VHH binders against FERM and PDZ domain-containing protein 2 (FRMPD2). Designs and how they scored, part 1

No score or structure here was measured in a lab: all are predicted.

Target 1, 301 residues: FERM and PDZ domain-containing protein 2 (FRMPD2), of Homo sapiens (Human) (q68dx3r342to642)
Amino acid sequence: RDLCVVLLNGQHLEVKCDVESTVGAVFNAVTSFANLEELTYFGLAYMKSKEFFFLDSETRLCKIAPEGWREQPQKTSMNTFTLFLRIKFFVSHYGLLQHSLTRHQFYLQLRKDILEERLYCNEEILLQLGVLALQAEFGNYPKEQVESKPYFHVEDYIPASLIERMTALRVQVEVSEMHRLSSALWGEDAELKFLRVTQQLPEYGVLVHQVFSEKRRPEEEMALGICAKGVIVYEVKNNSRIAMLRFQWRETGKISTYQKKFTITSSVTGKKHTFVTDSAKTSKYLLDLCSAQHGFNAQMG
Positions, changes and structure headers below are counted from each chain's first letter, unless a header gives other numbers; antibody chains are not in Kabat numbers.
F stands for the ipSAE by ESMFold2-Fast; E and O both for that by ESMFold2, at different seeds; each is averaged over both directions (binder to target, target to binder). V2 = 0.75 x the mean of E and O + 0.25 x the DockQ between their complexes.
[cut] marks letters that were taken out.
The coordinates of atoms that the task and the answers printed are left out; those that the model quotes come from them. Centres of patches stay.

## First folded at step 1 (VHH)

Design b1 (framework vhh_7b2m_4)
Fold by ESMFold2-Fast, scan of step 1:
Parts: sequence; structure tokens; C-alpha cells
Structure b1 (fold): chain B 301 residues (1-301), chain A 118 residues (1-118)
Amino acid sequence: as target 1 above (301 residues)
Amino acid sequence: EVQLVESGGGLVQAGGSLRLSCAASGFTFSDYAVGWYRQAPGKQRVVVASITSGGSTKYSNSVKGRFTISRDNAKNTVYLQMNSLKPEDTAVYYCAADEYTYEVGDYWGQGTQVTVSS
């Protein structure tokens, strides 16, 4: 049977498997194909409503496959079965990564998350990151370049919302000027600077999932950010996230679920914070993700 | 907490001199390149001078021969000696620390005003 795995470099890898194949078997095949050695940081995920949900290695593919995948005729697919190779666990500093290819994968994911507006930061930093990406991927500013003549596409380096706010012409001019003044960092060095800048951002390595207040109202959209450092509670307004609460793992008590409810207890105040998800499955997933992130933090600490 | 604090700006007559200082704290200063930038009224912020961790210097054409950048890693401080000042040197001067030279900077100071009267 056919399964498509999307890699961070944009490649769509077609994986052949059977009805008994596990997520772990596919993960091993895909990471071997990509020549990845530091596997601890990576996972396979499916996407639902623009959010990534990571899968356990023991899960059978047939359990999560689209309807009709098991019974699929040789040349006919009812639905495309697509998974994504993503970074699940983020290190605090790239110097903890042993292999250049692992660092490159971190660069590709952070680069993509910025462009897809999963990772937020201010305008000045977005422009800086765009210039660093241009330096890493295009190289040095072209000699004999005429000012204002385009030599790259702004949409490949700057998120759409900033282009709309500044205009494409202004972005092109400012990025080109910053690129001209840059001091010739090349390839991997430019990528490492990009990683260093992104690793200092408050939203770095945060996996975000939509939740609702326990007293649910249409305008009370919230999100939970789960990362190596702990849990962040966001208020969502006008497509922006504002951090309301931050719980470091040392400040978290027990995390529990009941049906569609997810509850986190502050070990500092003793107060319980309850959120509503779209399903019992999602609530259990968030609890499992918290356990995995806490375990990763303890292992790296 | 990472901090860069500029000092030494002020009012000076054309032909005069000023020495700007930038004191750094909260990071390993000796590993970073440091630059001086300026922003004149109604204009974009531009690079003036930079110095690498190894001490190599670069200057913009407008200040070459008049300004000198130097660093003291023991004091976590970078200096900009400004001689033969002109009215067109009037600007807010910013210190920036970066792994690169002539870039947007990892860390920025709040700026110090330099005004040169004609």
C-alpha cells in the first residue's frame, strides 16, 4: 500500500507498506532514506486543521489510515494517506546537536514554521531571519547589482502577513539592502546564526493546539503551547496569540483528563486550570504530549 | 539579562571630537563582532563602523579616516573615536553586537544622541 511522507526539504517520499506495518517501521525507513542519525528529536505526524499530531511508534498504520486504505485497489486510492516527518523535541542550543544534517533539519523546520506563521516574532527579527535565509540559500549579494532590481522572491523569505503590511516593494528594498551590508557568512554558518536567533524566541519549540475556556463562548478561543520548558496558555484574538500563563515543568502539579476536558494544576498556587478540546482523543493526546515533553526535558537537563 | 549601554554623545561644534562608549553585559562579549550604527532625522539606520572578535575593522566611506573603532574585551566595552565632526554626522548612534559584521545585530543598545552644530 502507498503512504506519502512529506520531508522538511519539501520532498514527498512514497513508502510501500502492508496492513500490519507500524508507524515505527515507516519512521525507520524514512529516517534511513534521509540519512538522519540523531533520531531522538524527530517524529511522524498527521495534520488536522493545520495542527500536527505525533504518532506513537507502536501504532499500526491501518488504525490511522483513511477509509478504504486497507481495501485499496492496486491503482485506485480513495484518499491519499499523508504523514509528515517533523521535529517533536527542540534543543535549547544547536551546539547540542552532533551532526550538521540534524542542524540543517532544524533550520528547515524553523524556516518553514516562520513562513507558515506557526512561529511568531516581531518585524525586525522577521527581516533579519529573511536576510539570513537569503544568505544561506542564495549566497552573497550579487556584484554589479542594480539597486531595486529583484534577484529573489520576497514570499520565499518573508511571511505573507508582513509583506501585506509593508508592501512587497518595501520588503524587497529593505531585505536587499540588509543583504548587501551582510559580512559574507556562507551556507551552514548562516543557518547556524538563523538557529541561534530563533532559539532565543519565546515561541521556539512550542507545539500549539487549539482549546476553549471551560465556560465556552465563540469569542473565547484559546491555545495551549506544549514544549520542553513546560506549558503556555494563549488567548487567540485577530489571528494573534498572547501568552496569558506560563507553567515550567517544576511549577506543574498533576495533569489529568476527563472526556473532552484537560486540566493542569499549578504546584505553586495549587489552582486548577481546565480547558475543553474537540474530543476525548485530543485531550488524551495533549496529556501524552505533556508527558513526552517533560520526559525530554528531564533527559536533557 | 543582555544589555548594551551607549554613552559619550552630546553637543559639539563642527571640527570637534567625541568618544562614544558601549558597555556590554550578560553575554560572552569577546566572541561577538560589534558595530556602530547611526540614524539621522528622516533617514534609515546605517552602519558606521564594525570590529570583529579578532579585531579586524571596517568603516563606511562617509567616516573613513575620521572615525576609529576599538574594543577592550577585559572591560566588555567598544569605543568609537569621532574626529573632525561635520553637521551631517548629527544622528542617534547605536551599538549592536552580532556574530556578523554589518548586519541587523543580535543585541542593540538604546542609542546616544550626537549633535554637531555648524
Scores: ipSAE 0.000, ipTM 0.149, lowest interface PAE 18.7, mean pLDDT 82

Design b10 (framework vhh_7b2m_4)
Fold by ESMFold2-Fast, scan of step 1:
Structure b10 (fold): chain B 301 residues (1-301), chain A 120 residues (1-120)
Amino acid sequence: as target 1 above (301 residues)
Amino acid sequence: EVQLVESGGGLVQAGGSLRLSCAASGFIFDDYAVGWYRQAPGKQRVVVASITTGGSTKYSNSVKGRFTISRDNAKNTVYLQMNSLKPEDTAVYYCAADQYYYEHSGMDVWGQGTQVTVSS
């Protein structure tokens, strides 16, 4: 049986497995193929409604596979079983990473998250990050460049929403000019500067999941951000997130779930904050994710 | 105050070794790529070795195999280990740090220099 794992470089890796194969076995095969040595930060996830859900290593593939996969479907089956290799735990500084390939994987994910609008920042920083990505991936501004001839596609470096606001032509001109004025960083250095810029962003390393207020109001969108530092409560409007509350782990009392409800208690005020998810499974996943992130924070600092 | 301070220079006989240190203060050292440069009397200043924020290194052909650049981010220090020194290595050695990729008028931080003299 076949499983597709999407790597951070965009490559689709076909993995051979059987009905008894575990997520952990696939993870080991995929990370071995990718030559990753620092495995602590990575996990396999499935995507649902544009959100990533990380899988436990002990989970058998047949329990999460699309209908018909276990019955030895043909390669032409309409239901493709797809997982993603993603970063689950984010270090505060890239200097904590020992191998250049690990730093490169962090670069690839943050680059992709910026472009896919999972990680938000202001216009000035988006342009700066686009130029750093051009330097890292394309190299120096081309010599003898014809002023009117484009040498890159703006949609590969700048998020669609910013292109829409500025127009493609304006983005092309401004990014090209910034790139032309830049020559100090080599490819790897440009990637590391990209990492450092993103690591200073408020939403760096935050895993975001949609939730709802316990009190009824269907038009009100909320999200929980779960990261190494704690939990962030967001109000979501027009693909932008407004941080309403922040709970550092030291300020977090009990986290509990009951059916579709996820409750976090402030150890400072004693107040309970309850959120509603789409399912009991999602609520339990959020609880498990909080436990994992808290454990990672305790281990790394 | 943003500052780089070199140390470890001196007089050594040909075939000997010296270790130069470059101590940074007043800025976030981890965000800077650092290079060692040298200038002999009547010559232009040239790059000797450089180290990126991630630890990747480059060396000029004249020192490759003899010099090793390294960094200790916990101590905000860059080192240049110089082995098998030759009289031609005699120069003032400078440490320089560069943070800004897209700003040509950006903040280049330079040290005061440390004299290395190799006697025949």
Scores: ipSAE 0.000, ipTM 0.117, lowest interface PAE 19.5, mean pLDDT 82

Design b2 (framework vhh_7b2m_4)
Fold by ESMFold2-Fast, scan of step 1:
Structure b2 (fold): chain B 301 residues (1-301), chain A 119 residues (1-119)
Amino acid sequence: as target 1 above (301 residues)
Amino acid sequence: EVQLVESGGGLVQAGGSLRLSCAASGSIFSDYAVGWYRQAPGKQRVVVASISSGGDTKYSNSVKGRFTISRDNAKNTVYLQMNSLKPEDTAVYYCTAEYWIDSGEFDYWGQGTQVTVSS
């Protein structure tokens, strides 16, 4: 059967599977192929409406496959079935990761999340991260560089929204100058500095999902952020997220769902905060994700 | 980036009072939890008090009932009101800001302000 798993380095891996194959079997095959040893941090996810939804290892592929996939067991499928290997649990500091390959995977995901605007930060930090990525991937500023001939594409290092605000030429000039004036930090050291910078960001390791008020208004955007430390409630304005409420796990009394509703209760105030999702399945997923993140936080000590 | 500047330290007699201020510049300070730490000569840095972005406060047992932490988000400032000061309170006092209170992941530190309590 035709199943594609997208790896963090951009590779598309075709995985052999059958009607009895589980997500866990695919995960084991993919992580083995990628030579990953610290599996605790990773999961397989599908993408829906630009959001990632992590799958349980016991889930059978046929339950999540596109319509008709089970009926066409031959390769060269008419239907696309794509999953993503992604980091589900984020450590507070890269020093907690034992293997360089695990640290490299964290770098690749954070790098991609910055570019795809899943992780927000200010313009100064975006430029700094772009330079660190150039140092990590290209090395030191090239000797005998001709200023009029770019040695990189700005869209591979800086998010599209910033390129549109600053213009591509200005971004290229500023990033090139910062790269030229850098401290010659490169390779894994540049990746670790990138990780250190991203770990200080408020949205580091936060898995974000769209939610609604009891009255859905087209001009209002809300998001729920779930991470190792707890839950963050965001109001979205002008492509920026503003944290309205934060609940550490110790500050949560109860998290529950009913139909499309997701409710979190403050153990400090006793107040209930209710959000509406697009489906009962999404509400239950958010509850399960909260449970998983809380468990991970407890395991970290 | 958040930059922190402490002020209000000085020399005071036992039983006296001092108010320390921690002023922030840079990103939106109201989103951060702020803690006060102190370090006496030859000792490790220890927590004194903390205040969350929502205003929840915590105090070490050594200062509970004597010190009060508060914040003024309009002024991007956190205060530590120190009453009934003892010679044992003599230390350099530091403020720190973090996105999550008690995370152990201190995002920013100030330069410190010296407090000396004479007997």
Scores: ipSAE 0.000, ipTM 0.210, lowest interface PAE 14.5, mean pLDDT 82

Design b3 (framework vhh_7b2m_4)
Fold by ESMFold2-Fast, scan of step 1:
Structure b3 (fold): chain B 301 residues (1-301), chain A 118 residues (1-118)
Amino acid sequence: as target 1 above (301 residues)
Amino acid sequence: EVQLVESGGGLVQAGGSLRLSCAASGFTFSSYDVGWYRQAPGKQRVVVASIYSGGSTKYSNSVKGRFTISRDNAKNTVYLQMNSLKPEDTAVYYCAAGYDFWSEYDYWGQGTQVTVSS
């Protein structure tokens, strides 16, 4: 059967599988193809409503496949089934990564997350990151550059929301000028500086999922951010996230779920904070993700 | 017509063992993922263990190594073997069944009380 796995470099990899195939078998095939050696940080995820949901290695593909996929003969399916190779666990410093390919994958994902507005930061840093990506991918500012002939597309380096606020022309001028004035960092060195900048951001390595307050109107959005350091509660307004509460793992008492409800108890105040998800499966997923992230933090500490 | 019926709960001393059973009827059990949940007095209901239709299992950290979930599709029954019980395991234990990863748990049992004395 046909399964498409989207890699961080944008490549769509067609993977052979059958009704008995597990997520783990696909993960091993994909990471082997990509020549990745530090597998601990990576996982396979499906996308639902612009959010990534990581899959357990033991999960059978037929359980998460589009309707009809299981019933198709192998290699004759017209059904599309797409998964994504993504980083699930983020190290606090890129120096903990042993291989250049692993560091490159971190660069690719963080760059993509900035562009897709999954990782938020201020305008100054967004422009700096765009210039570093331009330096990593094009090298030094072209010596024979003509101002009337752009050498890059702003939408490939700067998030759409910032382009809308500044206008494409101003972004192009500002980024080009910053690139011209930047130090001569080549390829991997520019990527490492990009990683150094991003790893210091408050939202670095935070996996974000939509939730609702138990007593708010169903149309009002909140989000939970789950990461190696703990849980962040966001209020979502005008497509931006404002951190309202932060729980480091040591500050977290019991985390529990009941039906569509996800509850975190503060070990500091004893107060319970309850959120509503779209389904019991999503609430269970968030609990499992919290356990996985807390376990990762304990192993790295 | 659809039912999940738990049994096997009771009073046991710390360090003891209990085996819970969940008998399902009225649906195609073999196609369903099944989980055990528990709710202690004054607490929210939490997941304990899950077994997927394919046989793969998941455990909460608090019970990993002590509890074992298993299923018998021919008998439409799920079991939870609880060993090395602690007073903290005292709760009403619920069986729940859901069709797949995309659906909520469709069916819940009435619960069975487990009390672990020190």
Scores: ipSAE 0.000, ipTM 0.094, lowest interface PAE 23.0, mean pLDDT 83

Design b4 (framework vhh_7b2m_4)
Fold by ESMFold2-Fast, scan of step 1:
Structure b4 (fold): chain B 301 residues (1-301), chain A 119 residues (1-119)
Amino acid sequence: as target 1 above (301 residues)
Amino acid sequence: EVQLVESGGGLVQAGGSLRLSCAASGRTFSDYAVGWYRQAPGKQRVVVASISSEGSTKYSNSVKGRFTISRDNAKNTVYLQMNSLKPEDTAVYYCAADLYGSSWDYDYWGQGTQVTVSS
């Protein structure tokens, strides 16, 4: 049977599997193909409503496959089963990563998260990160460059919303000028600078999921951010996230779920914060993700 | 939710001392890591000292041995004791609090307090 796994470099791998294949077996095949050594940080996820949901290695593919995949694997090209190789656990400093290829995967993930507007930062930093990516991937400013002629596509380096606000031409001009005037970093050195800049961002390494407030009328859009250091509660306004509360794992008492409800109890105040998700499955997933992130934090110290 | 107010800045002669205070309103400081930052005229804002929720302290090399950070959770206040002040310590000093668990990250910022050291 056919399964498509999307890699961080944009490559689509077609993986042959059967109804007994597990997520773990596919993960091992995909990471072996990609020559990854440090597997601890990675996972396979499916995407639902622009959010990634990581899969347990013991899960059978047939449990999560699109309708008809198990029964009619060779009949319909419309039954596409797609998974993503993504970083699940983010280190606070790239120096903790032992292999250049692992650092490169972190670069690709963060670069993609910036472009897809999963990781937010101000316009100045977005332009800086775009220039660093241009230096990493293209190298130094071309010596024979005609200043008004484009030598790269702005949409490959700058998020669409910023291009809309500034216009493509203005972005092209400003990024080109910054590239011309910047330090002569390229290749891995530029990628490491990109990682250093992104690791300082408040939203670095935060896995974000939409939730709703139980207590407010009307229920306003909120999000939960789950990461190595704890849980962040966001208010979502006009496609921007504002951090309202942060719970370090040491401050987090009990996390529990009931049906579509997800509850975090502060160990400091004893106060319970309850959020509503789209399903009991999503609430349980958030609980499991919290346990995984807390465990990762404990291992790192 | 948390608002931070810095105080204790002023004009002092080289070799003198000042004590800065950072007071929290809305929530207590017992759950926060708190850092002091400074920004000199025409320069970027840099970290000076930090104290974790558990009382562990860190200092930048430029102030180590001269500055001491401490906290009083009963008063929701963090202090920066500055001794042997030098003209190069002249800056606006900012308090930052972070519930996230990193002593150098920040969640809430104060408005700053001016410290001027004359020769």
Scores: ipSAE 0.000, ipTM 0.124, lowest interface PAE 17.2, mean pLDDT 81

Design b5 (framework vhh_7b2m_4)
Fold by ESMFold2-Fast, scan of step 1:
Structure b5 (fold): chain B 301 residues (1-301), chain A 118 residues (1-118)
Amino acid sequence: as target 1 above (301 residues)
Amino acid sequence: EVQLVESGGGLVQAGGSLRLSCAASGFTFDDYAVGWYRQAPGKQRVVVASITSSGSTKYSNSVKGRFTISRDNAKNTVYLQMNSLKPEDTAVYYCARDWENPGYEDYWGQGTQVTVSS
């Protein structure tokens, strides 16, 4: 039986497995293939509605596989079983990473998250990050470059929303000019600078999931951000997230779930905040993710 | 959230003086080095001066003895005192946050124009 795992470098790895294979067995095979040694930060996830859901290592593949994968190939040949290798736990300081390949994986994920608009920042920073990615991949500005001829594809470096706002031509010209005028940084040095820029963003290391107000009004779309520092409650307006509340772990009381409801209690005010998810499974997942992030924070100090 | 805002630029006669200010917000100012850079029309952007979190300073050879960089950590502000200005000092002056030294800048201000007439 076949399973596809998408790596952060864009490679699709075909993994041979059986009906009794676990997520943990696949994770070990994939990380060995990718030559990763610092495994603490990584997990396997499936994607649903543009959101990543991390899988428990003890989960059997047949429990999460597309319908028909277990039985006969005729249906599974039309349906691909796809998982993603993703970073689950983000470091506060890159000096904690001992291997350059681990740091490179952080670069690949943050670059992808910026490009796919999972991580928000302003126009000036988006252009700066695009230039740093060009420096990491191409090095110096091309010596014999003609200004009117493109040497890169803007959509590989700048989010679609900014391209639409500025136009592709204007982005091409502005990014090329910034690259021409930038300092000579190459490979790992440019990647480290990119990581340090993204690390200063308010949403760095925050895993975001859609939720709704308990009152269930459509105009009250919200999101929960779960990270090493705690939980952030966002109001979603005009495709932007506005932080409304922040709960540090030490200021967080009871977190509980009931059916599709997720409830967090402030230990400071005693107030309970209840959110509605799409399923009881999603509510339980958010509770488990909170426990995992809190545990990671305690482990790292 | 990170912002660097330059001010104090303008038009000045050769031999005159200007003081530039860079107001920083949105980060722990005391933990970062800050540099002044300039870009003249038709030329590449170059470093002018830098100051570390501890107050250690560096200057480009073209401005040594004429320019002085300083910082006020209580006000989250970096200053560039420019004396004995020359027409070749005409440029847009930029403030940037540095990790250590010039070449590792991660945030830039919008720039302030300095014009030195002969």
Scores: ipSAE 0.000, ipTM 0.118, lowest interface PAE 19.1, mean pLDDT 83

Design b6 (framework vhh_7b2m_4)
Fold by ESMFold2-Fast, scan of step 1:
Structure b6 (fold): chain B 301 residues (1-301), chain A 119 residues (1-119)
Amino acid sequence: as target 1 above (301 residues)
Amino acid sequence: EVQLVESGGGLVQAGGSLRLSCAASGSTFSEYAVGWYRQAPGKQRVVVASISTGGSTKYSNSVKGRFTISRDNAKNTVYLQMNSLKPEDTAVYYCAAEGDYSIYYEDYWGQGTQVTVSS
């Protein structure tokens, strides 16, 4: 049977598998194809409502496949079975990554997350990151550049919401001017500077999932951020998130789920904070993700 | 590496104003995002306002239009101007210089300054 795995470089890899194939077997095949050696940072995920959900390696593909996939070998024309190779665990500094290819994968994911508005930061930093990506991928400002001739597409470097607020022309002018004034840094060195900048962002390495306030608190547009340091509760407004509560793992007591509810208890105050998800499966997933991130944090000590 | 000291708290009547200051010492303060947090007795510490390294500001819904955060990197100081204070604003206010969410980057916190708003 066929499934598609989307790689961080944008490549769509067609993977041959059978009804008994596991997520782990596909992960091993995909990472081998991509020549990745530092595998602990990566996972396979499916996308639901623009959010990534990482899959356990022991999961059989037939349990998560679209309807008809099991019964109709290689007839994925009805529904495409698509998974994504994503970074699940983020290091604090790129110097902890031993291989250039691993650092390149971190660059590709953070670059893509900025463009797809999964990782948000202020306008000044978005423009800086766009220039660094332009420097990494295009190189130095062209010496023969004329102002009426664009040499890059703004949508490849700057998120759509910022282009809409500033206008494409203003973005083009500001990014081009910043690029002209930038250093001769390019290629891997520009990617490493991009990583250094993104690793200082409050949302770096945070896996964000939409949740809802419990009925006694009517604010419905919220998110939970789960990362190596702990759990962050966000209030969501337009294209930005405001951190409302922070729970470091040492300050986190019991995390529990019941049906669509996810509850985190402060070990400091004993107070319980309950959030509502779209399903019992999502609540259980968030609990498991918290356990995984806490375990990763302990391993990095 | 950053040490933070808050000042400007006190007792004020409802409808009054206070200006909190967060003075930093140590290296590289200008490279930190800074947030103001508050904690009322028996409650979790919640963010009130934040300011990025580039000067972009964010506010919680409960203080929008009433509070203003600003920074002066030359003086290594961040301010929180609090107007139209309400009894519900009563809390200990903390300044935090915030690193990233990784295990190797630490947040720096001040000792806090008490704000009490009487009705």
Scores: ipSAE 0.000, ipTM 0.123, lowest interface PAE 20.1, mean pLDDT 82

Design b7 (framework vhh_7b2m_4)
Fold by ESMFold2-Fast, scan of step 1:
Structure b7 (fold): chain B 301 residues (1-301), chain A 119 residues (1-119)
Amino acid sequence: as target 1 above (301 residues)
Amino acid sequence: EVQLVESGGGLVQAGGSLRLSCAASGFTFSEYYVGWYRQAPGKQRVVVASIDSGGSTKYSNSVKGRFTISRDNAKNTVYLQMNSLKPEDTAVYYCAAHPYDSSGLFDYWGQGTQVTVSS
């Protein structure tokens, strides 16, 4: 049976499996292929509505496969069974990572999260990160550059929303000039500086999921951010997220679910905060993700 | 007050040697990785050599085999021994310290020291 796993470098890996294969077996095959040794930080996830949902290693593939995968293994499906190798647990600083390949995977993940607008920061930092990525991936500014001829594509380094605001030409000129004036770091060192900059961002390492207010009409769109430090409650307005509440794990008393409801209780105030998800499965997943992140934080402390 | 102060630059003839020193103060130097950078007029500032807190070193291809970076944590100093100097090595040389466990806001740079190699 065929399963596609998308790696952080953009490679699509076809994995051979059967109906009894587990997520853990696929994870082991994929990480072995990628020569990863520090496995603690990684997981396999499926994507639903632009959100990643990490899978437990004991889960059988047939339980999560698209319609027809189990019953018609030889049929060409319109829906490819696709999983993603992603970072599930984010360290506070790259110096905690022992292997250069692990640091490189963190770079690729954060690079992609910036471009796909999963990780937000201000315009100046986005340009700086684009220049660092250009240095890491292209190398030194070309000595005999003709100003009118671009040597890179802006959409590979700068998020679409910023290109739309500034125009492609202005972004190209500004990034090119910043690259010329910047220090020519070794590729690996440019990646480490990229990591250092992103690791200082408020949304670094935050896994974001859409939720809704329990309040009656009009319903307010919200999001929950779950990370090693705790839970962040966001209000979503005009495609932007505004942090409303931050709960460190030591400040979280009880997290519970009931049907489509996810409830977090402050151990400081005793207040209960209830959110509505799209399904009981999603609510249970958020609870499990919170437990996993809290456990990771405890191991790193 | 954080300072990095470079010294040892000067004028030397091709084939000669120079030893640069960078003295650090005001931070926990031993926990930082340290690099030597150089910038020729009109050119991008390029990395020359680096050394991490454990003593592991890296060199640019243009200086490998000719330059040696070392550190003395007791003296809060890093050195760059430059042998077999070429006119192409002419540049302002900068010392920079980068934290392993801190934000990029704690990157520290010296003011530079001029190295001129005549042919």
Scores: ipSAE 0.000, ipTM 0.296, lowest interface PAE 14.4, mean pLDDT 84

Design b8 (framework vhh_7b2m_4)
Fold by ESMFold2-Fast, scan of step 1:
Structure b8 (fold): chain B 301 residues (1-301), chain A 120 residues (1-120)
Amino acid sequence: as target 1 above (301 residues)
Amino acid sequence: EVQLVESGGGLVQAGGSLRLSCAASGLTFSDYAVGWYRQAPGKQRVVVASIYSEGDTKYSNSVKGRFTISRDNAKNTVYLQMNSLKPEDTAVYYCAAVEDTYYLGSFDYWGQGTQVTVSS
């Protein structure tokens, strides 16, 4: 049976497995292929409605596979079974990562999340990060210019929404000029600077999922951000999210779920905050994700 | 410690009514989903009616329109009003409080059960 795993460098791996294969077995095979040694930060996820859902290592593939996968040992015309190798647990500083390949994976993930608009930040920072990525991947500004033609494609370094707002020409000119003036770092050093800048962002390492207020209305669409430090409650308006509440784990009393409802209680105020998800499965997933992130935070300090 | 106590069961003729009560000590029902379950001789225990912490209710198809679940948070008690009883309603009725919590895990608190017998 065939399974496709998408790596952070864009590579698609075809993995052969059987009906009894577990997520953990696939994870081990994929991370061995990628030569990853610091495995605690990584997980396999499926994507649903542009959100990543991490899978437990004990889960059998047949339980999560698309219709027809179990019955067809030879691949034919059917839904592609696709999983993603992604970072699930984010360290506060890259210096805590022991291996260059692990640091490189963090760079690739954050770089991709910015480009695909899963991680938002200030426009000035987006341009700075684009220049650092250009330094890391292209190197120093070229001494020779053939004409006014670009030596890079802006959509590979700057998110589409910013390109649309500024125009591609203006982005190209500003990024090229910043690249010309900032030739001090390149290669791995530029990647580490990119990580340092990104790790200081409030949205760094936050896994975001759509939820709704108990009062289900369009104006009450919300998101929950779950990370090593705790939970963030966002109000979603247009294409942006605004942090309304932040709960550190030490400030979190109880987290519970019942059917489609997810409830978090403040240990400081005693106030309960209840959110509605699309399914009981999603509510249970959020509870499990909170448990996992809290456990990771406890292990790191 | 946590205790759920059912009362109100008994023998009744077909077409009659009974009101079951479930009183809790050691927990606050407003923080829990509470359900009524029943088990007839030789059959599996099945859910009859449930009431969520926010007050939403659910009923099994076999009792919809005949049974009503309600709560009195001030008395920390949940009720099951059973009308138009049928011989098929004969069973031991159990009260249960269900919570899935991050710190404590999943807990089912159950009462001892109360017998309901409906004669034809």
Scores: ipSAE 0.000, ipTM 0.119, lowest interface PAE 17.8, mean pLDDT 82

